# Ledger of designs, part 2: VH-VL binders against q8rxn5r50to198

Target 1, 149 residues: q8rxn5r50to198
Amino acid sequence: GKIFFISQTGTAKALAQRLHELCASNDIAFDIVDPHSYEPEDLPKETLVLFIASTWDGGKPPKNGEFLVNWLGESAEDFRVGSLLLSDCKFAVFGVGSRAYGESYNAVAKELSSRMIGLGGLEMIPVGEGDVDDGELDRAFQDWCDGVI
Key: E = the ipSAE of ESMFold2; O = the ipSAE of OpenDDE; V2 = 0.75 times the mean of E and O plus 0.25 times the DockQ between their complexes.

## First folded at step 1 (VH-VL; framework fv_burosumab)

Design B12
Fold by ESMFold2-Fast, scan of step 1:
Structure B12 (fold): chain C 149 residues (1-149), chain A 121 residues (1-121), chain B 106 residues (1-106)
Amino acid sequence: as target 1 above (149 residues)
Amino acid sequence: QVQLVQSGAEVKKPGASVKVSCKASGYTFTSYYMHWVRQAPGQGLEWMGIINPSGGSTSNAQKFQGRVTMTRDTSTSTVYMELSSLRSEDTAVYYCARHPWYDSSGYFDYWGQGTMVTVSS
Amino acid sequence: AIQLTQSPSSLSASVGDRVTITCRASQGISSALVWYQQKPGKAPKLLIYDASSLESGVPSRFSGSGSGTDFTLTISSLQPEDFATYYCQQFNSYPTFGPGTKVDIK
């Protein structure tokens, strides 16, 4: 499988590396992937993907995830693709955000989940939500990891 | 206006720990992220990690995992970077640097003056 | 990790010269590239962010360009205070810095 990090400040990337180490310690092999260097058209070939996604100011994805997130949105609206594009893909999403941004709180993670479901992906567990400002980010992340692994 | 003032130079033995402080003033301390960057003598810049002063959450470079701890004290507007199990290769100037999260992809707009840490046997 | 390289590693120039420094990323980073100036014994100073945006208070002789993997810092007419080491940095993932380019007096 693949662990995608969508990260502005590096928080989501660090969590992706922690998840990778946790999986490796349980003999589960994952590749850590920067979406900017990934061809979104290869996503239907994946059978297991994990997303750790921060939300940029204004509810936008960080630049390294922008193309992937936009591609998923476009694919969900394209009748030529069909609603089962990602039917072989199991996934889970963990969001990194701040409740101080109100409506934008973990907007990218929520959008990723919605688009993956809309394209036929199987969500293994509900979207995890971490708040960088509440001192509980590590606990929220560990709870989500326990649900995934 | 904005200032980041770091603690003074340190000389340590291999195996010891060092804790560098960075006191912020002139802005709302909890509204900006803080990073730590080091520079060995005559060498380039190396990123160590980031802390969110509001909640205290951190992310550290893999090279320093298990050795670096970043903390903050909101009552004094101070961030700390503690590096343990010091080696001669840790001899460097250590900088704190402010990150204006809300308006860009993460550039460092203000830097502390630097703290020289010398590790020698 | 995204690796950055800079060219040249050092150069000698005279006041009034046009100086060009390049930074190349090991993978695409969009416009998430920052340039800093560092003088001996001093902390780095922000010059340019988001590849081409000039920081407030930085002289207009400094400019940045590029996107993806190839980036350039240009000083259109070198001044005495510009002799320094210049670093590029990316923020498309965890921050990494280039090795620096030293600009010396000819």
Scores: ipSAE 0.000, ipTM 0.486, lowest interface PAE 15.9, mean pLDDT 84

## First folded at step 2 (VH-VL; framework fv_burosumab)

Design B09a (at its last look DockQ between E and O 0.07; V2 from the best seeds 0.00; counts 0 for: pae E 3.6 > 2, placed apart)
Fold by OpenDDE, look of step 2:
Structure B09a (fold): chain C 149 residues (1-149), chain A 123 residues (1-123), chain B 106 residues (1-106)
Amino acid sequence: as target 1 above (149 residues)
Amino acid sequence: QVQLVQSGAEVKKPGASVKVSCKASGYTFTSYYMHWVRQAPGQGLEWMGIINPRGGSTSNAQKFQGRVTMTRDTSTSTVYMELSSLRSEDTAVYYCARGLYSGWLPRYYFDYWGQGTMVTVSS
Amino acid sequence: AIQLTQSPSSLSASVGDRVTITCRASQGISSALVWYQQKPGKAPKLLIYDASSLESGVPSRFSGSGSGTDFTLTISSLQPEDFATYYCQQFNSYPTFGPGTKVDIK
């Protein structure tokens, strides 16, 4: 499986590393991947994908995830792309955001989930949402991890 | 060379089920989607569904939802199509057909076909 | 679902004739159209893909054209082995086929 971190300030990256260690402790092998160095066209080859995704200013993805998120969006909107493109890919998304952004709170995580589903991916559990401002980020993340693993 | 070899003709009663097999050879079985298409006598072609041999995921035409089950055996490079609750209107030649790709994009058209399996449903 | 129609439903022609078959889609499908040839008792054979690309091994007398909603298959000089039924098929969404055009000997 793959663990993608879409991170601006490093929070999502740190959580991804934590998730990776948790998986390893349960004898589950994952690769931690920076989306910036990943070829999105390889995504259909994946069978298990976990996203830890921050939402940045204006509801936009951090720079390292911008290409992948855009690729998913374009692919999902392309009528030539079949709904089975990611049919063998189970996935889950955890969002790192701030409610201070209002409607943009965890917008990237929600978009990732929507696009993955649109392309035939199977969502393992609903999008996890973490707020960096409420002091409950770690607990929220742990709860999400418990649902995934 | 690519070959798709299907099982033999079937005669069934209404309400019964039929399972048709399609054995693939001459290419990497898990690298191509497989489709099922049928053709009633003297009629046109009708797409039934698609299966991904790599993971076994399927998608069926709405018309056959609940009645058609597609499976695969990677060890034998064989795809199966089972149609239940048969009715006279299901009398047709059933084809397996290999789907193509354009780069990473699957394409819902077919370059190789099985020889077809005649399924007759009659009282 | 996208519906395809073909014109004519059948035609009679002689060897050497130029034959044109039309396929029309109920909505725009860009170039997501293929053509098949089918002979009695045989599976369809792919002739043209992406509206105008000739499948490997198919004689050059076959050609496809069109985009959007209107497409044509042309046989520049009909040969004895070309008498068959021809189907268009779209793959812009889940596949649907045209009703077919039967090409008979005059």
Scores: ipSAE 0.029, ipTM 0.694, lowest interface PAE 3.0, mean pLDDT 93
Fold by ESMFold2, look of step 2:
Structure B09a (fold): chain C 149 residues (1-149), chain A 123 residues (1-123), chain B 106 residues (1-106)
Amino acid sequence: as target 1 above (149 residues)
Amino acid sequence: QVQLVQSGAEVKKPGASVKVSCKASGYTFTSYYMHWVRQAPGQGLEWMGIINPRGGSTSNAQKFQGRVTMTRDTSTSTVYMELSSLRSEDTAVYYCARGLYSGWLPRYYFDYWGQGTMVTVSS
Amino acid sequence: AIQLTQSPSSLSASVGDRVTITCRASQGISSALVWYQQKPGKAPKLLIYDASSLESGVPSRFSGSGSGTDFTLTISSLQPEDFATYYCQQFNSYPTFGPGTKVDIK
């Protein structure tokens, strides 16, 4: 499996590292992946994918995830691409955001979930919604991790 | 503002080569495929090929296989098309054109076009 | 390669007329068809994608329809600025273009 972090300030990366350590303690092998270095055309080969994704200014993905997020959007909206492309892929998404962004709160995580589902992916649990401003980010993340494992 | 700015017009003799540049601005260069399309005077449009600007891989129309080479320079956000062994029928306006977005299947239609580069092949 | 034909090759019409242009593919292409407008001395401009979806900024008098092998571009009320050549193009595979339809304003 692969754990993708989409991170502007390092928070999503740090959470991805915590998840990786938790999976390792359960003898579950994951690679932590910076999507900047990942070729999205390999995604149909994946059977288990976990995303830790922050949403930044204006609802935009951090730069390291921009290509992957755009690739998923283009693929999901392309009628030539069937809804079975990712049918062997189970996934889950945890969002790192701020309610100060209003309607853009965790927009990247919600988009990732929508696109993965549209391409046939199996969502393991509902999108986890973390808020960096409410003091409960760690609890929300831990609850999400418990649901994934 | 998305812009594709091409190099200037060229006059070549049969048998020569031409290299046309296309400089992109106003978007993330490596997030979109780039294509080349040509149009002979008074004629329709003809697709020549596609380049993935991220890895540099290309796919060319069969008609141009062996004569067209596409390259890119990510540091300058520039794509190049070189056409060799020129013939008089290669006289055309050459356009670079951006695919709408990248995805699982490349989109072979184009939302932004360069201004065109006239290449004239005459003896 | 998938061949496209267009009808008519040219036409003349008056401002306000309804104009239809057809494009036919040599094999089924589902809805993988686009329409471009090209004015003299200019690069083509995307009008319609996915057979019927209007590109942003294109006037609503333009519409597209069809699927499979038969497609139409319609201009509901022709304007003076619509003098141009119109090309269909398929993207079901490596792209090919129709030969164009020249629209002259009377």
Scores: ipSAE 0.186, ipTM 0.653, lowest interface PAE 3.6, mean pLDDT 89
ESMFold2 (binder alone), look of step 2: mean pLDDT 92; pTM 0.931

Design B09b (at its last look DockQ between E and O 0.74; V2 from the best seeds 0.00; counts 0 for: pae E 8.7 > 2)
Fold by ESMFold2-Fast, scan of step 5:
Structure B09b (fold): chain C 149 residues (1-149), chain A 123 residues (1-123), chain B 106 residues (1-106)
Amino acid sequence: as target 1 above (149 residues)
Amino acid sequence: QVQLVQSGAEVKKPGASVKVSCKASGYTFTSYYMHWVRQAPGQGLEWMGIINPSGGSTSNAQKFQGRVTMTRDTSTSTVYMELSSLRSEDTAVYYCARGLYSGWLPRYYFDYWGQGTMVTVSS
Amino acid sequence: AIQLTQSPSSLSASVGDRVTITCRASQGISSYLVWYQQKPGKAPKLLIYDASSLESGVPSRFSGSGSGTDFTLTISSLQPEDFATYYCQQFNSYPTFGPGTKVDIK
């Protein structure tokens, strides 16, 4: 499988590393992947994908995830692949955001989930929603991890 | 050698359903999308829809949405097309046809076709 | 929906003749056009893809040309096995087919 981190300051990346360690301790092998170095056209070859994605002001993804998120949006609107492309891909998404952003709260994670579903992906559990400002981020993350392991 | 072998001719009454099969051989079944195309007697060709055999996801022409269901069985390398609420105008030869997949972006034209299945809808 | 028209709707020709069939699209489709041959009682067979690329195993007497809205299929020296109906199909959007051109023996 693959764990993708979309992160600017490192919080989502650190959580991806923690998830990788939790999976390894249960004899489950994952590769941690920076989307910036990944070819989105290879996504249909994946059978299991986990996303840990932060959202910043304006509901936009960090730069390392921009190309992937935009590619998924364009692909979902392409008649050749919409609903067909990721039909063999199981996935789950955990968002890192802040409720102080209002309607942008975990917008990137919710967008990833919606686009993956739109392309035929199977969502294993609902989007996890972490809030960096509420003191409960670690608990929300652990609850989400328990659902994917 | 690539082959697509379809089930035999069917005669149905209006309101019935028909399920046509298409068994693939000679290539990796899950690496190519499969389409269904029909042709009424003496008429042209009409695209009905597509299935990705790898996961079973489908996309069907708007004209057939709600009436057509496409499925597959990877253990037998077989694709199925079921058309419900049959009308006389559904009388046609139904073809399965293999689409091309050159990575992530498939191409909606057809390099191999099944031999066709005649479905006759009459009272 | 992209509509395709073919000209002529039918023609009569003799073995050895040069046959030309035209396909016109209602809007630009780049080179996203293919040609099929269909004999009575048989499934269509792919001849040309991407407007001008010859499918493997298809005789070199078949050729395709064109881009945008106007496309041509040419058979340089008609053989007995070439009497059939020929269809164009676009794949720039959901597939649509031309009405076909029937090539009969004279």
Scores: ipSAE 0.360, ipTM 0.771, lowest interface PAE 2.7, mean pLDDT 90
Fold by OpenDDE, look of step 2:
Formats: sequence, structure tokens, C-alpha cells
Structure B09b (fold): chain C 149 residues (1-149), chain A 123 residues (1-123), chain B 106 residues (1-106)
Amino acid sequence: as target 1 above (149 residues)
Amino acid sequence: QVQLVQSGAEVKKPGASVKVSCKASGYTFTSYYMHWVRQAPGQGLEWMGIINPSGGSTSNAQKFQGRVTMTRDTSTSTVYMELSSLRSEDTAVYYCARGLYSGWLPRYYFDYWGQGTMVTVSS
Amino acid sequence: AIQLTQSPSSLSASVGDRVTITCRASQGISSYLVWYQQKPGKAPKLLIYDASSLESGVPSRFSGSGSGTDFTLTISSLQPEDFATYYCQQFNSYPTFGPGTKVDIK
């Protein structure tokens, strides 16, 4: 499996590392991947994908995830791709954001989930949402991890 | 050479089920999508559905949703199509057909076909 | 669903004749169209893909053209073995077929 971190300030990256360690401790092998160095066209080859995704300014993805998120968006909107592209891919998404940004709160995580589903991916559990401002980020993340593992 | 060999003709009563097989050879079976297309006597062609290379996912035409089941057996390089709740209008020749790719993207057209299986539904 | 129509529904032509069959889509399908030949009692055979690309092993007298909504299959010089029904099929979305054009040899 792959753990993708879409991170601006390092929070999502740190959570991804934590998730990776948690998986390893449970004898579950994952690769931590920076989307910036990943070829999106390899995504259909993945059978298990976990996203830890921050939402940045204006509801946009951080720089390292911009290409992948855009690729997913374009692919999902292309009806020629159909619903089988990611038919063998189970996935889950955890969002890192702030409710202070209103409608943009965890917009990237929500978009990732929507696009993955549109491309035939199987969502393991609903999108996890973490708020960096409410002091409950760690608990929210742990709850999400408990659902994934 | 690529070959798709289908099972023999079937005669069924209304309400019954039919399962058609398609044995593939001459290529990497687990690398290609397989489709099912049928043709009523004297009529045109109608796409029924698709099964992915691993057999883990299928997509059916809306007309057949709930009535058609596609499966794959990698060990025998065989694809199956089962159609239930048969009715007279299901009388047709049923074809398996290999789907192609454009890079990593599946394409919904077909370069090789089975010889067809006639399924007759009558009282 | 995308509907395809073909014209004519049937035609009769002599050996050596130039035969043209048209296929029209209810909406734009770019170049995502293929042509099949089907002889009685046989499965369809792929002739043209991507609207104008000749499938391997298909005689050069067959050609395809068009994009968007209007497409054409041409047989430059009809041969006796070309007696068959020809179908267009789109794959811009889930596949649909044209109703077919039957070509009889005079």
C-alpha cells in the first residue's frame, strides 16, 4: 500500500509518518510517498492507498500534492475514464484543516475522496477530519486510524 | 494467436438462468478487460458489461443490472457470464470480446471475439 | 446514452464499386469510433479504430474518416468477400453500436 502525504507545513507529513509506524507495528507494509515524486498514472496499479491531506490557502492543495489532485480531478471529469480505473484500489482519506476557513475546511480531503470514488475506488471509511485549531487533531487522527487498521 | 472459445448453445425456460463461459488463450489473460456483447436474431449488437483483468470489479449496462454476473477464473483463463430471470427477449447470440487499452486507460472496443453462444429462451 | 445511426440501412453494389457508409452520433464523440464487419453466422471483426486507423491485417481498400458526430467507412473497390453487415461503435462512453449497414453484392 501507499501512504500519500499532502502537506504544506509538515503536519500532514508527520501524521503520515505516525500512520506508517502504526501500520508497521501491526505488520502492515506501506510506503510513504510524496505525491510530488509520484507518477499519477501509476495510481491504478495500487490496491491500497491512504491519504493524509492538508488544505491550504483558498481550499487548494499544498504544492506537493497539486499535480496529483489535479490529475484526479481531470480524470474523474473525463467520462472516458469510467468507473473502473481505480476499481482495484481501496482507499481512505484524512484531512488536516481549520474550520476558520469556512467552506474550505478540509476541502482537499473531501475532493480526494470524491474523485477516488468517481474513478471506482472503494472508500474504506468516511473521510476523517482534523482541525488544527480545536486541540483535538490527535484524537481525531487516532479514531480515523482505528477505523483503517 | 489469440483465441476466445465459448461454451455451447443453451436452451432455457423463462425464469431460468444461463451461464456462458469464454476460455481465453494466446495472450496474457490477466492483462486485459473482457466484455460481453449480445445480438438478438437479425438484430444489432448490444453491450452488456465489462470485467476488469483481476476479476475483482465489473460494470454492467443499466439494462442488465441485477440480472447479470460476470466472473473470472485465472487458473483456467476463463470468463463467465451468468444471466438470470431469463425472458424470451434474451434469446440471442452472446459474445465475449477482449477489450483494449490506450496506455493505462481501458478502451471500450474489441479486437478479438469469441465464436458466440446461442441462448434460446422459450416456453 | 449516445445513439448512433447509420446510412444507408442496406445497399447493393458491384465488384469494383466504391462503397461509402456513414455513421452519425447523437453527440460529439471525438475520434472514439470503430468499425466492425460481420458476416452471417460469425462474430464481428474489427476493421477501423480511432475513426481512421486500420486494424492489422485488414485490406487497405478499407478506410475510415470523420470526427465529432459524422463518420464514414469507405471501401474503395468492393470485393466479393466484402459481403457483410458493417457496424459503427462509439467508445467515448459506455459502448453503443449503430444499427448496421448490410452490403449485398450484385
Scores: ipSAE 0.021, ipTM 0.634, lowest interface PAE 6.8, mean pLDDT 93
Fold by ESMFold2, look of step 2:
Structure B09b (fold): chain C 149 residues (1-149), chain A 123 residues (1-123), chain B 106 residues (1-106)
Amino acid sequence: as target 1 above (149 residues)
Amino acid sequence: QVQLVQSGAEVKKPGASVKVSCKASGYTFTSYYMHWVRQAPGQGLEWMGIINPSGGSTSNAQKFQGRVTMTRDTSTSTVYMELSSLRSEDTAVYYCARGLYSGWLPRYYFDYWGQGTMVTVSS
Amino acid sequence: AIQLTQSPSSLSASVGDRVTITCRASQGISSYLVWYQQKPGKAPKLLIYDASSLESGVPSRFSGSGSGTDFTLTISSLQPEDFATYYCQQFNSYPTFGPGTKVDIK
């Protein structure tokens, strides 16, 4: 399996490391992946993918995930790709965002989920929605982790 | 080297179901999409749907939505197509056909075909 | 859905003739078109993919051309084994097939 972190300030990366440790303690093998160095064309070969994604100002993905997010968007809008591209892939998404910045709250996580589903991916659980400003981020993340495991 | 061998001809009554098998050999079964295409006697070709044999996910042509079920058995490298609520207009030769995979694009054209299975629906 | 037409519906030709079959799409399909040959009682055989690419093992007398909405299949010198029905198929979306062109002995 793969755990992708899409992170600007390191929060999503730290949560990905915590998830990786939790999976290892349950004998579940995952690789932590920086999507900046990942070839999106390999994604159809993955069978289990976990995303921890922050949303940056204006609803934009952090730079390390921009290419992967754009690739998914282009693929999902291309009728010639078909809706079965990721049909062997189970996934889950946890979003790191802030309600203080309006409608962009967790926009990247929600887009990832929508695009993965549109390409045939099987969503394991609903998008986890973390808020860095409400003091409940760690609890929301732990609840999401419990649902994935 | 690549071969797709289908089950034998079937005769069915209206309202019944038919299940056609397609056994693949000579390639890595789970690396290629499998399609089903039918051809009524003396008529052209009609695409029915696609299965990814790795995970078993399917997508069906709108015309057959709710009537066609595709499954596979990776241990025997075999795909199955079941068509329910048969009617006389379903009389056709049914082909399995291998789709290409190229990079991230499933290609909806077919380089190898099974020999065909005649399904006759008569009262 | 993308509809394909073919012309002519049938033709009679002699061995050695140059044969041209056309396929027209109801909307642009770029180069996402293939050609099949089918003989009675047999499965279709892929001849040309991506409008102009020759499938491995297909004789070089077969060629394809076109893009957008208008496509042709050409047999430069018809052979006895080429008498068959020829179908175009698009894959710009979910597959649809042309109605076929039957090539008979004159």
Scores: ipSAE 0.012, ipTM 0.608, lowest interface PAE 8.7, mean pLDDT 87
ESMFold2 (binder alone), look of step 2: mean pLDDT 92; pTM 0.933

Design B09c (at its last look DockQ between E and O 0.05; V2 from the best seeds 0.00; counts 0 for: pae E 13.1 > 2, placed apart)
Fold by ESMFold2, look of step 2:
Parts: C-alpha cells; structure tokens; sequence
Structure B09c (fold): chain C 149 residues (1-149), chain A 123 residues (1-123), chain B 106 residues (1-106)
C-alpha cells in the first residue's frame, strides 16, 4: 500500500507518519509517498491507497500534490481514459481543513474522493473531515484510522 | 493472444448505411479503448473515432460527426461502427485498432489491428 | 495538431541494401514516435515504439533512432518480405500519422 500526504504546512505529513506507525504496529505495511516525487501514471497499478490531504487557498491543493490532483481530474473527464482505470484500487481519504474556509472546507479531500470514485476506485470508508481549528483534529483522525484498519 | 476479427466486405449504394463489426479476444475487452481508422485506396490512414467499451462513450473525428455511430456489446466483446449517408469517397478499408494507453496524458498508439473491412460505395 | 512528414515518399532498393526512412515532426515530441509496416492488402503492423524499441517478433534488421523532431527507421539488410509502406505516428499529444514511405524491392 501507499500513503500519500498532500501538505502545505506539514500537518498532513505528520498525520501520514502517524498513520504509517499505526499500520506498522498492526502488521500492515505501507510506503509514505510525497506525490511530488510520484509518477501519476503508476496509480492504476496500486491496489491500496490512503490519502491525507490538506486544502489550501481557494480550495486548491498544496503544491506538492497539485500535479497528482490535476492528473486525476483530467483523467476523470477524458473519454479516452478507461472508466475503470482504477478499478483494482481501494482507497480512503482524510482531509485536513479549516471551517474558516466556509464552502472550501476540506474541498481537496472531497474532490479527490470524487475523482477516484469516477475512475472506478473502491472507497473503503467515507471521507474523514478534520478541522485544524476546533481542537478535535486528533480525535477525528483516530476515528478515521480505526475505520481504515 | 490478442485478436481483432472484423466482419466481411460490403458493397453499398450512395445514401445507404454500413455497419462494420470488430470482435475482440485474448484480453479484457473493457480495459482498452477501441479506435476506427480507414484507408481509401492508395491513400494514408485516417482516424475516425474512439469508443470506451466499458461505458460505451465515444468521440468522433470532426469530419465524421453526425455520420458515424459507434456501439459495443460487452457480452460478445464486439464493437460496431456505422457510417450513414454513404458517398463514393467513403470507399475504403475500415480497421478497428486497439489503443495502447501510454505516458503522462492519455496518448495512444495502436498495437493490434483488425484485418480490415472493405466497404465499396458505387451506383 | 503536430504534423509529420516522411522522406522519401517512395524508394526502390535491392535485397541486401541498407534502407533509411526519415520522419520529421513539426514540434518536439521527445521519443513519442512509433513506426508501422503495412504490406499490400494487409493491416498495419507495429514495428517500433518509443522511437527505438523493437516490438516483439520484429526482426533485428529493423531499428529506430532519433528524438525531438527528427526520427529514422533503418533496415540494415533489406529482405524480400520488407516490400511495404512504412508509416510513422506520434503519440506525444494524442496522435498523428505520417503520410507513408513506399519501399519497392527490385
């Protein structure tokens, strides 16, 4: 499996590291991946993918994940790409956001889930919604992790 | 072993329609796009359109919009191309070809081709 | 769209000759170039992909080279079965076919 972190300030990266440690303690092996260094064309070969994604300015992905998120969006809207491109891939998404953004709250995580589903991906659990401003991010993340494992 | 087997030659009059079939075997039919390419006698290759056999969505070259319809039957692993309002300049060999997805953007080249179906349009 | 040209349009050569066919793209296409062989009355057959990689079952006398805008297909020792028309195709931005090069064997 792969754990992708899409992070502006390091919060999503830290949570990805925590998820990796939790998986390892439960004898489940994952690689932590910076999507900037990942080739999106390899995604159809993955069978299990976990995303920890923050939302930034205007509902946009942080820069390290911009290419992967854009690739998924372009692929999902392109009739030349198979509608079952990711049909062998199970996935789950946890969003790191702030309710101060209003309608953009966790927009990247929600868009990522929508695009993965549109390409045939198998969503394991509903999108986890974390809020950096409410003091309950750690609980929301732990609940999501329990659902994934 | 990948194979694409097309229906036999057709002779049609101007104004008629023709429907050519392409039966796929040796691979997962719904995992690869299918293309149609034609070649008039003594001419080069001309792309007509593409079908996603999983959902049935299509995109046609602008030259053929309104005249070409592509469909498929997943139970028989077969794609169809129907060309309507035939004219003498539609006389050509029609090929189905499997598109190999490659690279960063959806980019295709054709690794397996059907044997071709000659369609002759004459009075 | 990216246009392709091929040179020569036609050639005649003897068995054993070295034959060179060129394909030029109107824009840089890196190595996203394939070569097809088409014998009379037959479907095209993929020979070379990614500019220089031989498709399975293709004789080693065929080779491809080039990158960017200029590409070459070479037949090192022409055989009687190599009588055909050869097409290049780019796949850097969707796809475009070249006009073809006819090879006649004397």
Amino acid sequence: as target 1 above (149 residues)
Amino acid sequence: QVQLVQSGAEVKKPGASVKVSCKASGYTFTSYYMHWVRQAPGQGLEWMGIINPSGGSTSNAQKFQGRVTMTRDTSTSTVYMELSSLRSEDTAVYYCARGLYSGWLPRYYFDYWGQGTMVTVSS
Amino acid sequence: AIQLTQSPSSLSASVGDRVTITCRASQGISSALVWYQQKPGKAPKLLIYDASSLESGVPSRFSGSGSGTDFTLTISSLQPEDFATYYCQQFNDYFTFGPGTKVDIK
Scores: ipSAE 0.000, ipTM 0.485, lowest interface PAE 13.1, mean pLDDT 84
Fold by OpenDDE, look of step 2:
Structure B09c (fold): chain C 149 residues (1-149), chain A 123 residues (1-123), chain B 106 residues (1-106)
Amino acid sequence: as target 1 above (149 residues)
Amino acid sequence: QVQLVQSGAEVKKPGASVKVSCKASGYTFTSYYMHWVRQAPGQGLEWMGIINPSGGSTSNAQKFQGRVTMTRDTSTSTVYMELSSLRSEDTAVYYCARGLYSGWLPRYYFDYWGQGTMVTVSS
Amino acid sequence: AIQLTQSPSSLSASVGDRVTITCRASQGISSALVWYQQKPGKAPKLLIYDASSLESGVPSRFSGSGSGTDFTLTISSLQPEDFATYYCQQFNDYFTFGPGTKVDIK
């Protein structure tokens, strides 16, 4: 499996590392991956994908995940590939955001989930949502991890 | 039997927005793409856009980018199309049409259509 | 973007006539071509998909042929209920319609 971190300030990256360690401690092998260095065309080959994704200004993805998110969007809009592209991929998404941004709160995480589902992916658990401002980010993440593992 | 039932006729002023609904029944709503197609009086058919089964992804014709928003409500099996910044040339009958089946053997044609919704834009 | 043209734009025919309508694509679309029939005040009705496959319930007098850029819809023996406008539509690159061919009674 793959753990992708879409991170601007490093929070999502740190959580991804935590998840990776948690998986390893449970004898579950994942590769932690910076999407910037990942070829999105390889995504259909994955059977298990976990996203830790922060939402940046305006509800946009951080730079390191911009290409992948855009690729997912474009692919999801491709009526010819449709829900067949990721039909063999299980996935889950955890979002890192701030409720202060209203409708943009965890917009990237929600988009990732929506796109993955649109491409035929099987969502293992609902999108986890973490708020960097409420002091409960770690707890929210742990709860999400418990659902994934 | 498959049915697509659209909302009633609309009369709008230039600059306003219109939201047309399309309620689907008789099939698995979340297994098909939905399209919107319009037809100006006495003119041909014009494809507007497509929304995927989950409702999380849409693709619009370039002509309507920035003005059209498509959404889905799974709980009511309804698809919506909102067109903003209306102008006189937007006067047309608007159709929802069932599109691609998101199965192993997808269908790429519009096999069922709504009855159409007349939208008139005039001062 | 792929453009479709149809020929003729309109035609007049009698019951029993053989009617042929042509659709041409600006570039190759393989067999990604659909034909619809539309009557006044009604939504289009699917006739042919994948260039030559007859939709269920459509009379056998309708047939489609062609591939690449040139396609044909044929009505072997025109019936009274066949007077309508016919549209081709491609689905190889998004979706576009031909301008339509109106079939009127002579």
Scores: ipSAE 0.025, ipTM 0.624, lowest interface PAE 4.8, mean pLDDT 92
ESMFold2 (binder alone), look of step 2: mean pLDDT 90; pTM 0.911

